# VH-VL binders against Transcription termination factor MTEF1, chloroplastic (MTERF1): the designs that were tried, part 48

Target 1, 262 residues: Transcription termination factor MTEF1, chloroplastic (MTERF1), of Arabidopsis thaliana (Mouse-ear cress) (q84x53)
Amino acid sequence: AGETSDTGILFREKLIYLQDLNVDPHKALRVNPSLRSAPISSVVSVETLLSSTGLSRPAVGRILDMFPDLLTSDPESEILPVLRFLSNEISISEQDIPKSISRCPRLLISSVDYQLRPALTFLKTLGFVGRDTITSRNTVLLVSNVERTLIPKIEYLEEGLGFTREEVAKMVVRSPALLTYSVDNNLVPKVEFFIEEMRGDVKELKRFPQYFSFSLERKIKPRHRLLKEHGILMPLSEMLKVSDGQFNHWLLELRLRSAERR
Below, E stands for the ipSAE of ESMFold2; O stands for the ipSAE of OpenDDE; V2 stands for 0.75 times the mean of E and O plus 0.25 times the DockQ between their complexes.

## First folded at step 20 (VH-VL; framework fv_libivirumab)

Design M02 (from N03 with heavy chain I50G; at its last look DockQ between E and O 0.78; V2 from the best seeds 0.00; counts 0 for: pae E 3.4 > 2)
Fold by OpenDDE, look of step 20:
Structure M02 (fold): chain C 262 residues (1-262), chain A 124 residues (1-124), chain B 112 residues (1-112)
Amino acid sequence: as target 1 above (262 residues)
Amino acid sequence: QVQLVESGGGVVRPGRSLRLSCAASGFTFDNYGINWVRQAPGKGLEWVAGISWNSGSIYYRDSVKGRFTISRDDSKNTLYLQMNSLRTEDTAVYYCARHPWIFTGKRTFAFDIWGLGTTVTVSS
Amino acid sequence: DIVMTQSPLSLSVTPGEPASISCRSSQSLLYSNGYNYLDWYLQKPGHSPQLLIYWGSYRASGVPDRFSGSGSGTEYTLKISRVEAEDVGVYYCMQALQTPFTFGQGTKLEIK
């Protein structure tokens, strides 16, 4: 009766601790059943390591809530290798490590040997080296499946758009986010619109790969419609880099000039 | 068993040099920052120097800057403190202490493992 | 440097009674990440220091629950709910916020 009472108390303390970290205990226990028998020290140990990177307590809590398996992870064997990989192999600064983790918490649950390092190797072949190396902003590429996620995008750019590997490499290095976009839901629709509706030259996409970062429905289509109505042709970069206010102002000025010439 | 063992202490005259060693066992040495903390006879604890897990960050107290050098050899699981130009005020028991996990910046958490200490006596 | 001030410097306690040690810092030890970078150590006679509390209130592994740390900012307290003979020694607070890490003067705890 005494041992059961003690175990119950300790368990409650653990739940309270998790709540204090803004980790949903019920979710955590459901996702990670081992948490039930794990001592609170295990959780604290993980928190300590994560916090040592410079992560705020709220950030740590969010990460642990997102990935409850981390709560019972071995800090030395499962988490620290990732941190060391980011520091030593990616050369992310100590200041940027917490930013990287916050931006892409999945890094912490990824295998260095089976995911992160292979991804890095592949990315290096695309030109992510030297000044163009992976940064805290692009760490999501490290957790992407090379065969299922990255390669199909490369293939689409090559085969779908007719770009060479070298051209594609330059594009993705300039715009790494390209490798995070869905081929079917993002790249293809935008290309189709560009070619069919805008009657654009595919070469312009090579020069301005950032085109794919803009919303088709909220930005590209509306602006194109306006330009088309006014008989105005504009490069993609000029069309899309400006704020809505600037774009509208520019359009108004053009309209006024046109009216004055008539 | 996790253990830190200091060695290299002794009696020296002012101006002389000593090299302290701290041998680590029972844990992955290169995953931890290590510090030196000293205690003069009958006095309190005083932090001396620290080195991060990757040796990317090294820190000293002002009174030992330029005289002491902290270093580590991960292949030997050993921490070192080269002490030059020793002064009488450097007389103390020197402890090596482990800092858990990544030692980044100027902040730390705690020293969770301590050695038994090695005695350094600087006397004329 | 951050100056750490402990009080009292000595404490005599009857076994079974509670004890309290205060530690003040010359600046706040609360970092932007929400943690207080304050540690408590115990050095038993003839032994090396041992960690009791870190981050102001977290007990180190193996530390009895009779030890507790509290406080934030510039004021911290170590409490022992029931002092035992084995608790004799010198207690130190340490700021871990910035280098140089600095200790309090130490508080000697003795048994009456």
Scores: ipSAE 0.183, ipTM 0.667, lowest interface PAE 3.3, mean pLDDT 91
Fold by ESMFold2, look of step 20:
Structure M02 (fold): chain C 262 residues (1-262), chain A 124 residues (1-124), chain B 112 residues (1-112)
Amino acid sequence: as target 1 above (262 residues)
Amino acid sequence: QVQLVESGGGVVRPGRSLRLSCAASGFTFDNYGINWVRQAPGKGLEWVAGISWNSGSIYYRDSVKGRFTISRDDSKNTLYLQMNSLRTEDTAVYYCARHPWIFTGKRTFAFDIWGLGTTVTVSS
Amino acid sequence: DIVMTQSPLSLSVTPGEPASISCRSSQSLLYSNGYNYLDWYLQKPGHSPQLLIYWGSYRASGVPDRFSGSGSGTEYTLKISRVEAEDVGVYYCMQALQTPFTFGQGTKLEIK
C-alpha cells in the first residue's frame, strides 16, 4: 500500500468502496473496529484474493458482509493457508474452490492448524477416506470443533441408539449431515419421538439415518399421526421420502386394498 | 525487495534450444502464478506462457505450443521456459511477470511485478 | 484471439496538461462475474513494463491518483489528469479475460 495509516479523506473513500461492494459499512465497523484505521489498499487486496479464486463480485460482497473481520486480514498469512489446505489436503479442484467457499464462508476465518486439520484428521478416523472422502459439498464439517461438537454428537448416537462406534461411523459417512444437527434441539427430540411415540426399532435408524433430516413438526409427527389413525405400518423410508401428495395417495390405496379384501 | 531476475538468454541458430530461468525473491513464490511475456526488437508486448501457483493450469500462445515448456520449481523459487526448435520469430527480450494470488481458469488480472528481461536472439 | 486496438498510437503532451488513451477490444471483456478483464501498463524508456490499472479501473499499489481507468465491455480509457515528465513511455492495454492474453499496439507518450 502507498500509506501507513488512513486520513479522514481516505476513510470516506473506504466507506464508498464498501457500499459499492454491498457491504454495510456501519455493521462492518461495529464488528471489526480496526477497519477504521486500515488502508483502503489492504481492504481491496482481500477482494482481489477472493475474486482470484473464481468468486463473483456479488459473492465476495456477501462473504465480506457476513464476516467483516476478513476486510483487515492479511491475505498471505491468514487467507491463503485456508485455500492451500482446500487444494492440497482436501484435493478440491480449482473449479470447485469457489463453490466450497460459497457454501461455507466460515472456512476463510478458520485456523488451519487449530480447526480445519484437526477436524479433517478426526473425520478420517470415522471413514471419510477414499471414495467417501470430504468433498467441496461437505466442507462444513471441517468448521465444527472436534471436542466440543463432533465427538459429543457421535457419543450421543452411540449411547442414545445403542450402536457401536463402528456402526455410528458408517451412519455418519453415509449421512454426513448427522454431524451438523444439534444434539439438544434436533437429535434428542427426534430419537425420543421415534422410540416413545412411534415405538420404532432403532435398527431402522441405522438403515435410514436420513430420518434426522426431516422436520419433526412438519413431516414426521403429521405423517405418523395419519398412519396411526388408520392402523397402518410403513417403513420410515416409504413414510418420509415421498411428497405429501404421494404419501396421501399411498395411504388411500392401502385403505382401499384392505377394504377390497374383506 | 520483491524481484524477478531472468537469465539464460543468448544467441543461437534456428532449430536449437535454450532454457530461460526466472529467479524470484522477496515474496512467497508458491503463492503466485507466473508468466513469460516477450518483446521483439522495436515491437510491442506479446504474452507467451503462464503457469498457476500450484502448476495446475498451464497455458501457451499457439505459436509456441509444442515447442516451449513452462515449469516451476518452488523449492528453488524459480520459473523456467524450455524453448525448443527456436525460430527467428522467437527473437525478443523475455520477461517473467507475476500475477497476484490464485490463478483460476483461463482468466487472470494484473501482472504486478516484472523482471528486467533476458535477450534471446535466433539468427543464422 | 481477442484483438486489442489502441488509439492514438502516439501522443505529444505539454507538461501539466491531461492525456487520454483509448483501447477497444474485439469482444466484451466484462465477464458474468462482474469484472472487466482489462489492464493498463506503462513501459518507461529502457525499463520493463509496470502495472497501472487492472480490472478496468482499479489502480495498482503505488500508482499516483492522477492515473484513472474507465470503461466497460469493449471500450476502455486511461486518463492522466496532469502529465509529468516521469509519465513518458509506451502505454499498453491488455485483455486478461482468456488465453492467449493479448496487448494493444502501444501508445507512445512524449513531452512536447
Scores: ipSAE 0.450, ipTM 0.762, lowest interface PAE 3.4, mean pLDDT 89
ESMFold2 (binder alone), look of step 20: mean pLDDT 90; pTM 0.935

Design M03 (from N03 with light chain A60F; at its last fold request DockQ between E and O 0.56; V2 from the best seeds 0.00; counts 0 for: pae E 2.4 > 2)
Fold by OpenDDE, look of step 20:
Structure M03 (fold): chain C 262 residues (1-262), chain A 124 residues (1-124), chain B 112 residues (1-112)
Amino acid sequence: as target 1 above (262 residues)
Amino acid sequence: QVQLVESGGGVVRPGRSLRLSCAASGFTFDNYGINWVRQAPGKGLEWVAIISWNSGSIYYRDSVKGRFTISRDDSKNTLYLQMNSLRTEDTAVYYCARHPWIFTGKRTFAFDIWGLGTTVTVSS
Amino acid sequence: DIVMTQSPLSLSVTPGEPASISCRSSQSLLYSNGYNYLDWYLQKPGHSPQLLIYWGSYRFSGVPDRFSGSGSGTEYTLKISRVEAEDVGVYYCMQALQTPFTFGQGTKLEIK
């Protein structure tokens, strides 16, 4: 009777602790059943390590809520290697480590040996070295599956668009986000629109890979329609880099000039 | 079992040197920061020095700067405190204490594991 | 240096009665990251110090639930709901915000 009472009390305390950390206890227990029998010290040890990176407590809570398995992870064998990998192999600064983790919490639940390091190796072959190395802004590439996620993008750019490996490498280094976009839902539709509707030259996509970061429906199509209505041709970079206000202003000026010539 | 065991204490004259050791067991020593904390007879606790997990960060209290050197040998799971130019005011029980996860030098709660202490007496 | 001030410096308590110790810091120990870097330690007679409370309000593993920490910023309190004989010793608050780490003067708890 005494052991059961103590166990109940400890369990309640653990739930309270999780709540204080802004971790949903119910979700956590569903996702991570081992949490039920794990001592509070296990949770605290993980929090302590994460906090030591410079993460705020709210950030720690968000991460742990997102990935409840971390609550019972071994900090030394499962989390610390990731941190060391980011610091030593990626050379992310101390200040940027918490930013990296916040942006891509999945790093913490990824295997260094089976995921992060292989991904890095592959990315290096694409030119992510030196000044173009992986940073806190594109660590998501490290948690991407090389075969299922990264390679298909490369293949599409090479085989689908006819770019060389070298050209593709330059593109992705300039615009790493390319490797995060869906081929079917993002790259293909945008390429089709560019070629078929805009009658663009594919070579321009090599020069401006950021094209793929803009919304097709909200930005590319509307702006193209306006330009087309006015008989205006514009490079993609000029068309898309400017704010809506700047674009409209520019368009107005063009219209005025055209009217003055008539 | 996680344990810290201090050694090297003794009686010395002012101006002399002494080297303390702290042997760690039961945990991955190289993953933790370690502190020295001392307590003069009948007095309170006083932090002395800290060394981070990778020895990248070392800090001392002002009164021991230039005289004391904290170091670690991870291959031996041992912390050291080289004390030079000892003063009577350095007389104390010296504790080593573990500092959890001071990764990148960021702040955490300080001392979760303590040794039993070793006594240093500086007297004429 | 951050100055830590404890009160009272001594406390005599009847077993079963509550005890309260105050700790004040010369600057806020609440850091921008949301943590209070205030620890409580107990040193029992003839023993090494042991961690009781960390981050101001969380009990360390193995610490009885009769111990509780509260406070934020510059004011902190350690409470014992019902003092036991085994609770005799000197209690220290400590800031872990920055080096040098600094302790309060200590509060000696005795049983009446």
Scores: ipSAE 0.685, ipTM 0.860, lowest interface PAE 0.9, mean pLDDT 93
Fold by ESMFold2, look of step 20:
Structure M03 (fold): chain C 262 residues (1-262), chain A 124 residues (1-124), chain B 112 residues (1-112)
Amino acid sequence: as target 1 above (262 residues)
Amino acid sequence: QVQLVESGGGVVRPGRSLRLSCAASGFTFDNYGINWVRQAPGKGLEWVAIISWNSGSIYYRDSVKGRFTISRDDSKNTLYLQMNSLRTEDTAVYYCARHPWIFTGKRTFAFDIWGLGTTVTVSS
Amino acid sequence: DIVMTQSPLSLSVTPGEPASISCRSSQSLLYSNGYNYLDWYLQKPGHSPQLLIYWGSYRFSGVPDRFSGSGSGTEYTLKISRVEAEDVGVYYCMQALQTPFTFGQGTKLEIK
């Protein structure tokens, strides 16, 4: 025989509630053991706060399944400060707050004082101000640690590629997604392929940083192989900006023209 | 304790003005949206107006639009209703009611804290 | 405006017995985010209204579990599983899906 400090009926009600939200109860209890002793009314209050922002119930469930520690958070002291930061300091409209959260749910578990505000302050030094300020579409940058994540990416672009700090700042402001790519798993392999296999000039990457958004294996390599096979030179932007269908159609046209030159 | 207290009601003639106040205590006022709801003598409840936590969303029922102005002063933890061009149909007990979330007045729910009400009588 | 219709308008209940109040809306209160924007309130004699249920079926914290809400779309029901003397008063449903927010006419609950 064993002992429990939890009633089976109340515990079952909590599990049924979580299942109705599409939150995996086993995962949630493993990640957040405090959930076992939490009153169901406290858990529902978290759903209530998140839904009040305009998030749909499926979106709330997905967020809570992703970050079960939220299930035992105090809405007013632990979640509201993030929402107020987005509204007051980032100036995201009330209509856009749920979109920002849906795009980056990690915001909700991030410290305003120790993570979000320091990241915002650093990003402003790079030029994310005025027209180029952080918006609901790129709040993911705010969950990146300044010293361990943002600075190393800036250093790679500066020291690894030979760009000045001013050039790097302009580049990331024009293309903020650059600050979301892994140095080791994205930037380095794509630069190496561009320089060594495509024999490109690294300064072209400054002009077309969108290069890093394309799959190395599924787009860059296959398209380069086809262009090389037919002896065709093409600017990086022309090679990559078109859909697969448009690229194949263009390639077929060039192959037909090549066959007619006989 | 958490409470809302209305004041500023009275007896006035049609066409005159009154300013209602709703003083909040026991909670962080600027985290919440607030409503005015009224109840004519012997009648049911009627929603009047809502203001969001930052005053960014303000809505009125049609019969008071242009005559009533809802506002808030977060430094004083006070909600206001300026009522101009009063009509006999505005005679009611006026309640302020908190909705527990700060983000929108377009859709709302859960008026969880109500004041005791203040009486407005508009008669000739 | 969304019209809210309650039935019955008056109800006499023997203590300890169940009670049921219906609320119908002229339009669906189920919004595209999956929530029903329907609240239930109790106004005891001489008192301000008190929240019982929000979003059709969510019991407000501290409300006894003998109160339950159900329904979706245009029809909602408030049930009291065992009526007690303190439950006397007027019950209102309210839609808050769109302005103007509107209440039902009220249902007066009395003890036999």
Scores: ipSAE 0.587, ipTM 0.806, lowest interface PAE 1.9, mean pLDDT 89
ESMFold2 (binder alone), look of step 20: mean pLDDT 90; pTM 0.935
ESMFold2, look of step 21: ipSAE 0.544; ipTM 0.796
ESMFold2 (binder alone), look of step 21: mean pLDDT 91; pTM 0.940
OpenDDE, look of step 21: ipSAE 0.276; ipTM 0.697
ESMFold2, fold request of step 24: ipSAE 0.480, 0.522, 0.537; ipTM 0.756, 0.780, 0.795
ESMFold2 (binder alone), fold request of step 24: mean pLDDT 91, 91, 91; pTM 0.941, 0.942, 0.942
OpenDDE, fold request of step 24: ipSAE 0.650, 0.649, 0.514; ipTM 0.851, 0.851, 0.793

Design M04 (from N03 with heavy chain F103Y; at its last look DockQ between E and O 0.78; V2 from the best seeds 0.00; counts 0 for: pae O 5.5 > 2)
Fold by ESMFold2, look of step 20:
Structure M04 (fold): chain C 262 residues (1-262), chain A 124 residues (1-124), chain B 112 residues (1-112)
Amino acid sequence: as target 1 above (262 residues)
Amino acid sequence: QVQLVESGGGVVRPGRSLRLSCAASGFTFDNYGINWVRQAPGKGLEWVAIISWNSGSIYYRDSVKGRFTISRDDSKNTLYLQMNSLRTEDTAVYYCARHPWIYTGKRTFAFDIWGLGTTVTVSS
Amino acid sequence: DIVMTQSPLSLSVTPGEPASISCRSSQSLLYSNGYNYLDWYLQKPGHSPQLLIYWGSYRASGVPDRFSGSGSGTEYTLKISRVEAEDVGVYYCMQALQTPFTFGQGTKLEIK
């Protein structure tokens, strides 16, 4: 009956709804205890807003499973301001709004005033303007804290590698993914290997910053070892931009050429 | 209370113009897209036009394109339908209906709030 | 234009008994995002329409749970588990997958 309901039955329906959406109900309740008392209509209203942007139901489910606190958010006061920011201040097109959210769901739990706009302002000082402005493909940069995350990465590239701020800004604008890599767990180990083991020139890292996108253990080290074993010199781009099959084919060809002189 | 109220209907001769208004209250108007839907006497429902939350997307049924203009004034919480070159087949009760926020308005769902309707009669 | 066809066009039901209304679309209303863009509306005599169901099966706020929607693709069903006197009126399905959005012809529900 609509006047009196068994809260256990209504709670069970909410869990079934979450499971149908591919949200783990046990995890969601652990992360967001307020979900226990939330009306199912309130939870569904979050799905409804997210889906209205053009997100697929699987994407909505994935986002809500990743950030269960959204399940009790007020769509109009807590989520919609982020969508308005992306549409009006970043000028992301109709087609690209759901792509931006799907690529970076953390946007939805970020304060416009205290996180997104300050990050945008800082990124503009690096040159993310005009033709190089933030797009749906790199909105993840907006969820990075300026003082704790973005600035330390810029400072490492300046001071650790000896690049000027202008050079670092140009490098980062050309390759925005650099601002997504951990200094301690990505940049430092890869720079150390490049300088110390590969005996490389730091200027090549400025020319080929994509070096940092490749796995140190699964691609950089194994390919370097094979090239060193055969005495082959190869630029980073030739070494790393090809598939394992193409790399092995090139190795075989180079070894066969050296065998012509035996 | 969440509400939509239409006004501006009346009796006019073919070829004349009317402007319908839809006043919104009880919700944040510029978060929502709004539709016009009409119903001829004794007939079913017929969608007329949609305008997105920011007026960036506007669509019409083919029979009213070029004659009707949908618009909104968010500062007044009001939706408008300017109807020019009226025909007898435009005779209907006209409803405004809210739908959830969606960027484009190309596809939508859940017209959850409807006005009371305003009657437009195009005849002698 | 997507044509929406309802069946039956009128229905007379004893109070407390179930009712079922079918809606068929000329094209699939299941969009690639996983949602069915099919709504159900009730227009009571002398009133404006009211939303019952959206996305084929999602119940709108304030709608009693005796109303349920099911179906996917081109075939949809509205069920009322126990018809009450206040359920009289005309029921419409509507597709909102693409413009022009289109309604079914309506199904008039009456109490015997």
Scores: ipSAE 0.503, ipTM 0.790, lowest interface PAE 2.7, mean pLDDT 89
Fold by OpenDDE, look of step 20:
Order: C-alpha cells, then structure tokens, then sequence
Structure M04 (fold): chain C 262 residues (1-262), chain A 124 residues (1-124), chain B 112 residues (1-112)
C-alpha cells in the first residue's frame, strides 16, 4: 500500500512537471507510453540538455510537446549526437544551434547515421559546401528524405524543365527552399503558369529560382495580370522582389509616362 | 560507477610548475565539460578553469590567466591542468568537476560529479 | 565578476528543526531562457563538494526531498525542512551564469 502510494505521488509530480513545462501530459503518455514508468529525472535531463543549447524553457516545452518520445530519450546517446553533428559536421555555431533546433525540431528525433549524415552527403553533391553549406536556415533539408523528397525535385528540374545537373545544383544552392516545395502543388503549377500564361522562357527560371518562393495566387498571378493589362513586360526578378507598394508605384509611373507619350 | 580521480599534487617552491591530471571513468568523457575548482586551506571554493566538451571553449579565472593551461585528452579520458609560475596563493586542494551538457564555457548548469581532490602546496 | 553573498555564514540547528540559507547575487542570474543559473553545493567535513540543487530549484539525483531551493533574479534560498546529522557541512551557492563562476562564502551548518 505504501509503494503504490509513493508511485502515485511520483507520477503526479511528473504530470505537474510536464504541465509546468507546457507539455500536454495526456498526449505525451499516449504517444510515449514509456513515460509512465520513467522517472522525472529523465525528463529533467532532456530539458537540461536542450536548455544548455540556449533554448528557452517555452521553446523546450514546445519541442517536447511536439515530440513526446524525447521525454524518455537518452540525452547522451540519442540527443547529443545530433547536436554534435550540427556543430562538428555542419559547423553550425553555438549561437545558431538553438535557432536550428527551434526551426526544425525534427532534427532531434532524426538519426545521424541513417538520416542526417546521408542527407548532408547528398546535399554536398548539389553544391552545399563551403560558403554555401547548410545553415540554421535550411537545416530542414537534413531531415528530408533523400529518395522521396529531395531527388524527385531534382529530377523534375532536370527532366521536367530540361536543366542540367550543374544548372540544378546552382539553382538549389541559390534557393535551397526549392527542395522543400511540393513538385505537384508548387513547382508544376508555377512552371505551367510561367510558360503557358506568361509565355516566359524557362531559362529565366534558372536565373531566378526564387520565383518558386512567391505565391502563385497572391502575388504572381495578380501582378502578371496587371502588367498584361498595361502591355508591360518585366523580368521576374523585377516583378516579384519589390513590395506591393513599390510595384504599384512603379506601375503608376509607367502608366503616366505612357499617357504623356500619347 | 562515475568517477573522477585527481593526481599530480605536491609540494613545490614558488615559480615552479606542476601538472595535475584528472582521470575519468564510468561515463562518456568527451560528452562533458570539465572544470577545475580549488579550495585553499580553511577557505571556500574557487573556480579556476573550464574546458568544454569539444575543447572549443576555455576560460580561466583572471588570477591564473597566462600561468595555467587546461586541456583534455579524450582518448585517455583525462583532464589536465598545467600550472606554471606557481604562487603561494595557489596553495589549495584542486578538484576536477564535471558539468553536463556544456557547449560553451560562458554558462553552465552544475558540477554534478567531483573528484576527491589533489593537494598543491606552494611554499618557500 | 558576479559577487555572491551568503547569509548567515554559520548556523547551529537542532536536529529535526528547519534551516534556511540565503544567497544573493550582485546581478540577476535569471537568463533570457527563463532559467536561474544558481547552484547549491554541500561539502561535508573531509569530503568533496556535492551538488544539491541546480537551476535554483532542481534537486540533484539522490538528494533528499528535505532539501529545496527557491528564488529568482538576485535572491535565492536553500531550505532544509528537517535537519539531520548528516547535513553537517559547508553549503555554497554558485552562480553559473557567466565566467568566472563564483561561489558564495559558504555557510557552515552545525548541529546543536
């Protein structure tokens, strides 16, 4: 009767601790059944390690809530290797480690040997080396499946658009986000619009891969329509890099100039 | 069992040098930052130096800067403190102390494991 | 350097009675990440220091629940709910916020 009471008390304390950390205990226990028998010290050890990177307690809580399996992970064998990988192999600065983790918490639950390092190896082949190495801004590429996520995008750019491997490599290094976009839902529609509606040259996409980062519906199409209505041709970079205000101002000026020439 | 064992202490004259060692066992040594902390006879604790888990961060107290060098050999699970130009005020028991999950020496959590200490006496 | 000030420097306690030690820092030990970088250590006579509390309020492994840490910013307190004979020694607070890490003067706890 005493042991059961003690176990119950300890369990309650653990729940309280999780709540204080803003981790949903119910979700955590559901996702990570091992948490039920794990001591509070296990949770604290993980928190300690994550905090040591510079993460705020709220950020730690969010991460742990997102990935409850981390609550019972071994800091030395499961988490620290990831941190070491980021530091030593990716050369992420100490200051940027917490930023990387916050931006891509999935890093913490990814295998270095089976996911992160292979991804890095692949990315290096695309030119992510030296000054173009992976940074805290694009660590999501490290947690992307090479075969299922990254390669299809490369293939689309090569086979779909007719670009060489070298050209594609240059594109993705300039615009790493390309590798995060859906082929079917993002790349293809934008390419089709560019070619069919805008009557653009595919080579321009090679020169301005950032095209794919802009909203088709909210930015590309509306601006194109306006330009088309006024008979104005503009490079993609000029069309899309400017703010809405700047764009409108420019358009107005053009209209005024046109009117003066008539 | 997790253990730190200091050695290398002794009696030396001012201006001389000593090298302290701290042997670690029972844990993955290269995962931890390690500190030297000293205690003069009948006095309180005084932090001396820290080396991060990857040796990327090293810090000293001002009074030992330029004289003491902290280093580690992860292949031997050993921490070192090279002490040069020793002064009488360096007389103390020297402890090595582990603190977990340290990437930088700017901030730390706690020294969770301590050695038994080794005595350094600097006297004329 | 951050100056750590403990009070009292010595206390004599009857077994079973509570004890309280204060630690003050010259600057806030609350970091932007929301943690207080304050540790408590106990050095028993003839022994090495041992960790009691870290982050101001977290008990180290194996530390009895009669020990508790509280506080934030520049003011911290270590409490022992029921002092035992084994609790005799010198207690130190330490700031772990920045180098050089600095200890308080120590508080000697004795049994009456």
Amino acid sequence: as target 1 above (262 residues)
Amino acid sequence: QVQLVESGGGVVRPGRSLRLSCAASGFTFDNYGINWVRQAPGKGLEWVAIISWNSGSIYYRDSVKGRFTISRDDSKNTLYLQMNSLRTEDTAVYYCARHPWIYTGKRTFAFDIWGLGTTVTVSS
Amino acid sequence: DIVMTQSPLSLSVTPGEPASISCRSSQSLLYSNGYNYLDWYLQKPGHSPQLLIYWGSYRASGVPDRFSGSGSGTEYTLKISRVEAEDVGVYYCMQALQTPFTFGQGTKLEIK
Scores: ipSAE 0.020, ipTM 0.598, lowest interface PAE 5.5, mean pLDDT 90
ESMFold2 (binder alone), look of step 20: mean pLDDT 91; pTM 0.942

